# Designs tried in a protein design chat: VHH binders against Chlorophyllide a oxygenase, chloroplastic (CAO). Part 3

Target 1, 101 residues: Chlorophyllide a oxygenase, chloroplastic (CAO), of Arabidopsis thaliana (Mouse-ear cress) (q9mba1r221to321)
Amino acid sequence: WYPVAFTADLKHDTMVPIECFEQPWVIFRGEDGKPGCVRNTCAHRACPLDLGTVNEGRIQCPYHGWEYSTDGECKKMPSTKLLKVKIKSLPCLEQEGMIWI

## First folded at step 6 (VHH; framework vhh_brivekimig_d4)

Design k6 (from a2 with G104Y)
Fold by ESMFold2-Fast, scan of step 6:
Structure k6 (fold): chain B 101 residues (1-101), chain A 119 residues (1-119)
Amino acid sequence: as target 1 above (101 residues)
Amino acid sequence: EVQLVESGGGVVQPGGSLRLSCAASGFTFSEYAMSWVRQAPGKGPEWVSSISWSGGYTLYADSVKGRFTISRDNSKNTLYLQMNSLRPEDTALYYCAKDSYTEYSYDYSSQGTLVTVSS
């Protein structure tokens, strides 16, 4: 476990981009308020997710509006039938005033 | 049936400006990202610019950054491309394109609109 952000910096409906393991990741809170860490790249067209928004515990791609939960699973695809799509995610926990992955 | 109708092309001198429009129908325009793609004589298609479904995120090819501005009006189902500081190398047939969620390709208009930059 490595500390990557302060809990106070991760507010509801916000996100914190980080670089870890030589890859871009983004941290946000799920609907349950718990932090999650996903690859900072939408599965469709590789759009950076940190340029989008967090809405109701899901991170939304700014390009197509695809929404991902904290486990990296795509939960909403506007204008198309939902396909089974998943982006990489890392185990994430909140402890001692910090977010760890 | 997806229909895209481009307009606004014409002949302009170097340094001039043109505004292209694309009227979309046959799909829920506000739920799709849209793009402009151009094809110069004797060359393959070149992606120019894209705009997210909401208009909040835009992307540009390096060749047009700082000169072109993509925008959309979801209430009118219309896509725009404001082209400033035009150069002879911008001469091309311009196509409005709907991004495909499943095919990872573009649904082009068959017509396009011709932009000619010459002195």
Scores: ipSAE 0.006, ipTM 0.290, lowest interface PAE 9.4, mean pLDDT 80

Design k7 (from a2 with E103Y)
Fold by ESMFold2-Fast, scan of step 6:
Structure k7 (fold): chain B 101 residues (1-101), chain A 119 residues (1-119)
Amino acid sequence: as target 1 above (101 residues)
Amino acid sequence: EVQLVESGGGVVQPGGSLRLSCAASGFTFSEYAMSWVRQAPGKGPEWVSSISWSGGYTLYADSVKGRFTISRDNSKNTLYLQMNSLRPEDTALYYCAKDSYTYGSYDYSSQGTLVTVSS
């Protein structure tokens, strides 16, 4: 486990981009308020997710509006039947005022 | 049926500008990302630029960054490509493309609009 962000910096509707393990990741909170860490790359067209928004506990790709939950599963695709799409995610823990992955 | 009608092509001298338009119908335009793809004589298709469904995010091929600007007007179901500082190597048929749900795939018109950059 490595500390990657302060709990106070991860508010309900915000996200924190980080670089870890030679890859870009982004941390955000799910609907349950718990933090999650996903690859900072949309499965469709490889767009950075940190340029998007967090909506109802899902991070939304700015390109096509695809939304991902904290476990990396794509939960919403505007104007498209939902495909079974998943981006990489890391185990995430909130403890001692910090977010760990 | 998806219909995409490109226009605005023409002959221009190096350093000149052109504005391409694409009139879309047969689908809810505001809900799809859109792209421009070009095909030079004797070559395969080359992706040029893409714009998100809301217009808030744009992507450009390295060959056109800083020279081309993609935009859209969702109230008019129209996609645009403003091309500045045109070069002979920009000579191609330009196609408007509706982005597919499949990663890296496009649905585009067979008609295209011809852009010729020459003296």
Scores: ipSAE 0.005, ipTM 0.239, lowest interface PAE 10.8, mean pLDDT 79

Design k8 (from a2 with T102D Y106F)
Fold by ESMFold2-Fast, scan of step 6:
Structure k8 (fold): chain B 101 residues (1-101), chain A 119 residues (1-119)
Amino acid sequence: as target 1 above (101 residues)
Amino acid sequence: EVQLVESGGGVVQPGGSLRLSCAASGFTFSEYAMSWVRQAPGKGPEWVSSISWSGGYTLYADSVKGRFTISRDNSKNTLYLQMNSLRPEDTALYYCAKDSYDEGSFDYSSQGTLVTVSS
């Protein structure tokens, strides 16, 4: 487990981009308020997710509006039939004022 | 089906400006990312710029970054491309395109609008 962000910096509707394991990741809170960590890349067009928004516990791709939950599953695809699409996610723990992955 | 009608092309001298418009119909415009693609005489198509469904995120080819601005008006189902500091190499037929969610492809049936930058 490595500390990657302060709890105080991760507000309910915000996100924190990080670089870890030679890959870009982004941390945000799910609708249960718990932090999650997913690849900072939308499955389609490889668009960075940290340029989007967090809405109702899901991170939204700024390019297409595709929404991902904290486990990396795509939960909403505007104008497209829902497909079984998942981006990589990492175990995430909030402890001692820090967020760990 | 998707219909895209472009306008605004013309002849302009180097350093000039033009604004292209694309009127979209046959789909829910506000739910799709849109792009501008151009094809110079004797060359293959070149992607120019893209804009997200909401207008909040834009992408530009390195060749036009800082000179062109893509925008959209979802209430009018219209896509725009403001072209400033035009150069002879910008001479091309310009097409607007609907992102089809098919990697590397676009949905369009536009006739394009011709932009000629005279030397």
Scores: ipSAE 0.006, ipTM 0.279, lowest interface PAE 9.6, mean pLDDT 80

Design k9 (from a2 with T102P Y106F)
Fold by ESMFold2-Fast, scan of step 6:
Structure k9 (fold): chain B 101 residues (1-101), chain A 119 residues (1-119)
Amino acid sequence: as target 1 above (101 residues)
Amino acid sequence: EVQLVESGGGVVQPGGSLRLSCAASGFTFSEYAMSWVRQAPGKGPEWVSSISWSGGYTLYADSVKGRFTISRDNSKNTLYLQMNSLRPEDTALYYCAKDSYPEGSFDYSSQGTLVTVSS
């Protein structure tokens, strides 16, 4: 487990990009208020998610508007058909004033 | 049916500027990322620039960074490419393209607009 962010810095609408295991990741809070960690890469054209926004517990890709939950599942696409798409996620713990992965 | 109609091409001297336009119809323009792709005679297509669905995020090929600016007007279903400091190497047919997802390919159906940079 590595400490990667302070709990006080991770609000309902903020995100924290990190580099771990030689890969980019981003941390944000889900609708349940718990932290999650997903690959900092949208499934469509590998766009970085940390350049987007966090809305209603989902991180939104700035390129196409795709939205992901904290488990990495795509929950919304700006189209008439939602495809089953999932990006990698890591276990997160919130303890001792820190977020750990 | 997706329809993309480019305009604004022409002949300019090196160092000159041109603004390309693309009128889109047949799909909900504001829901798709859009791109500009060019093709010089005898060569394959080269990606030039892309813009997100909202216009808030843009990408550029290294060969055009700092010289070209992509923009869009979702109220008019129109995509633009402002080309400054043009070089002879920029001579090509320029195509407007709708990004397809999740396939990652570009969808275009037009004949493009010709840009010629002559010394």
Scores: ipSAE 0.005, ipTM 0.261, lowest interface PAE 10.8, mean pLDDT 79

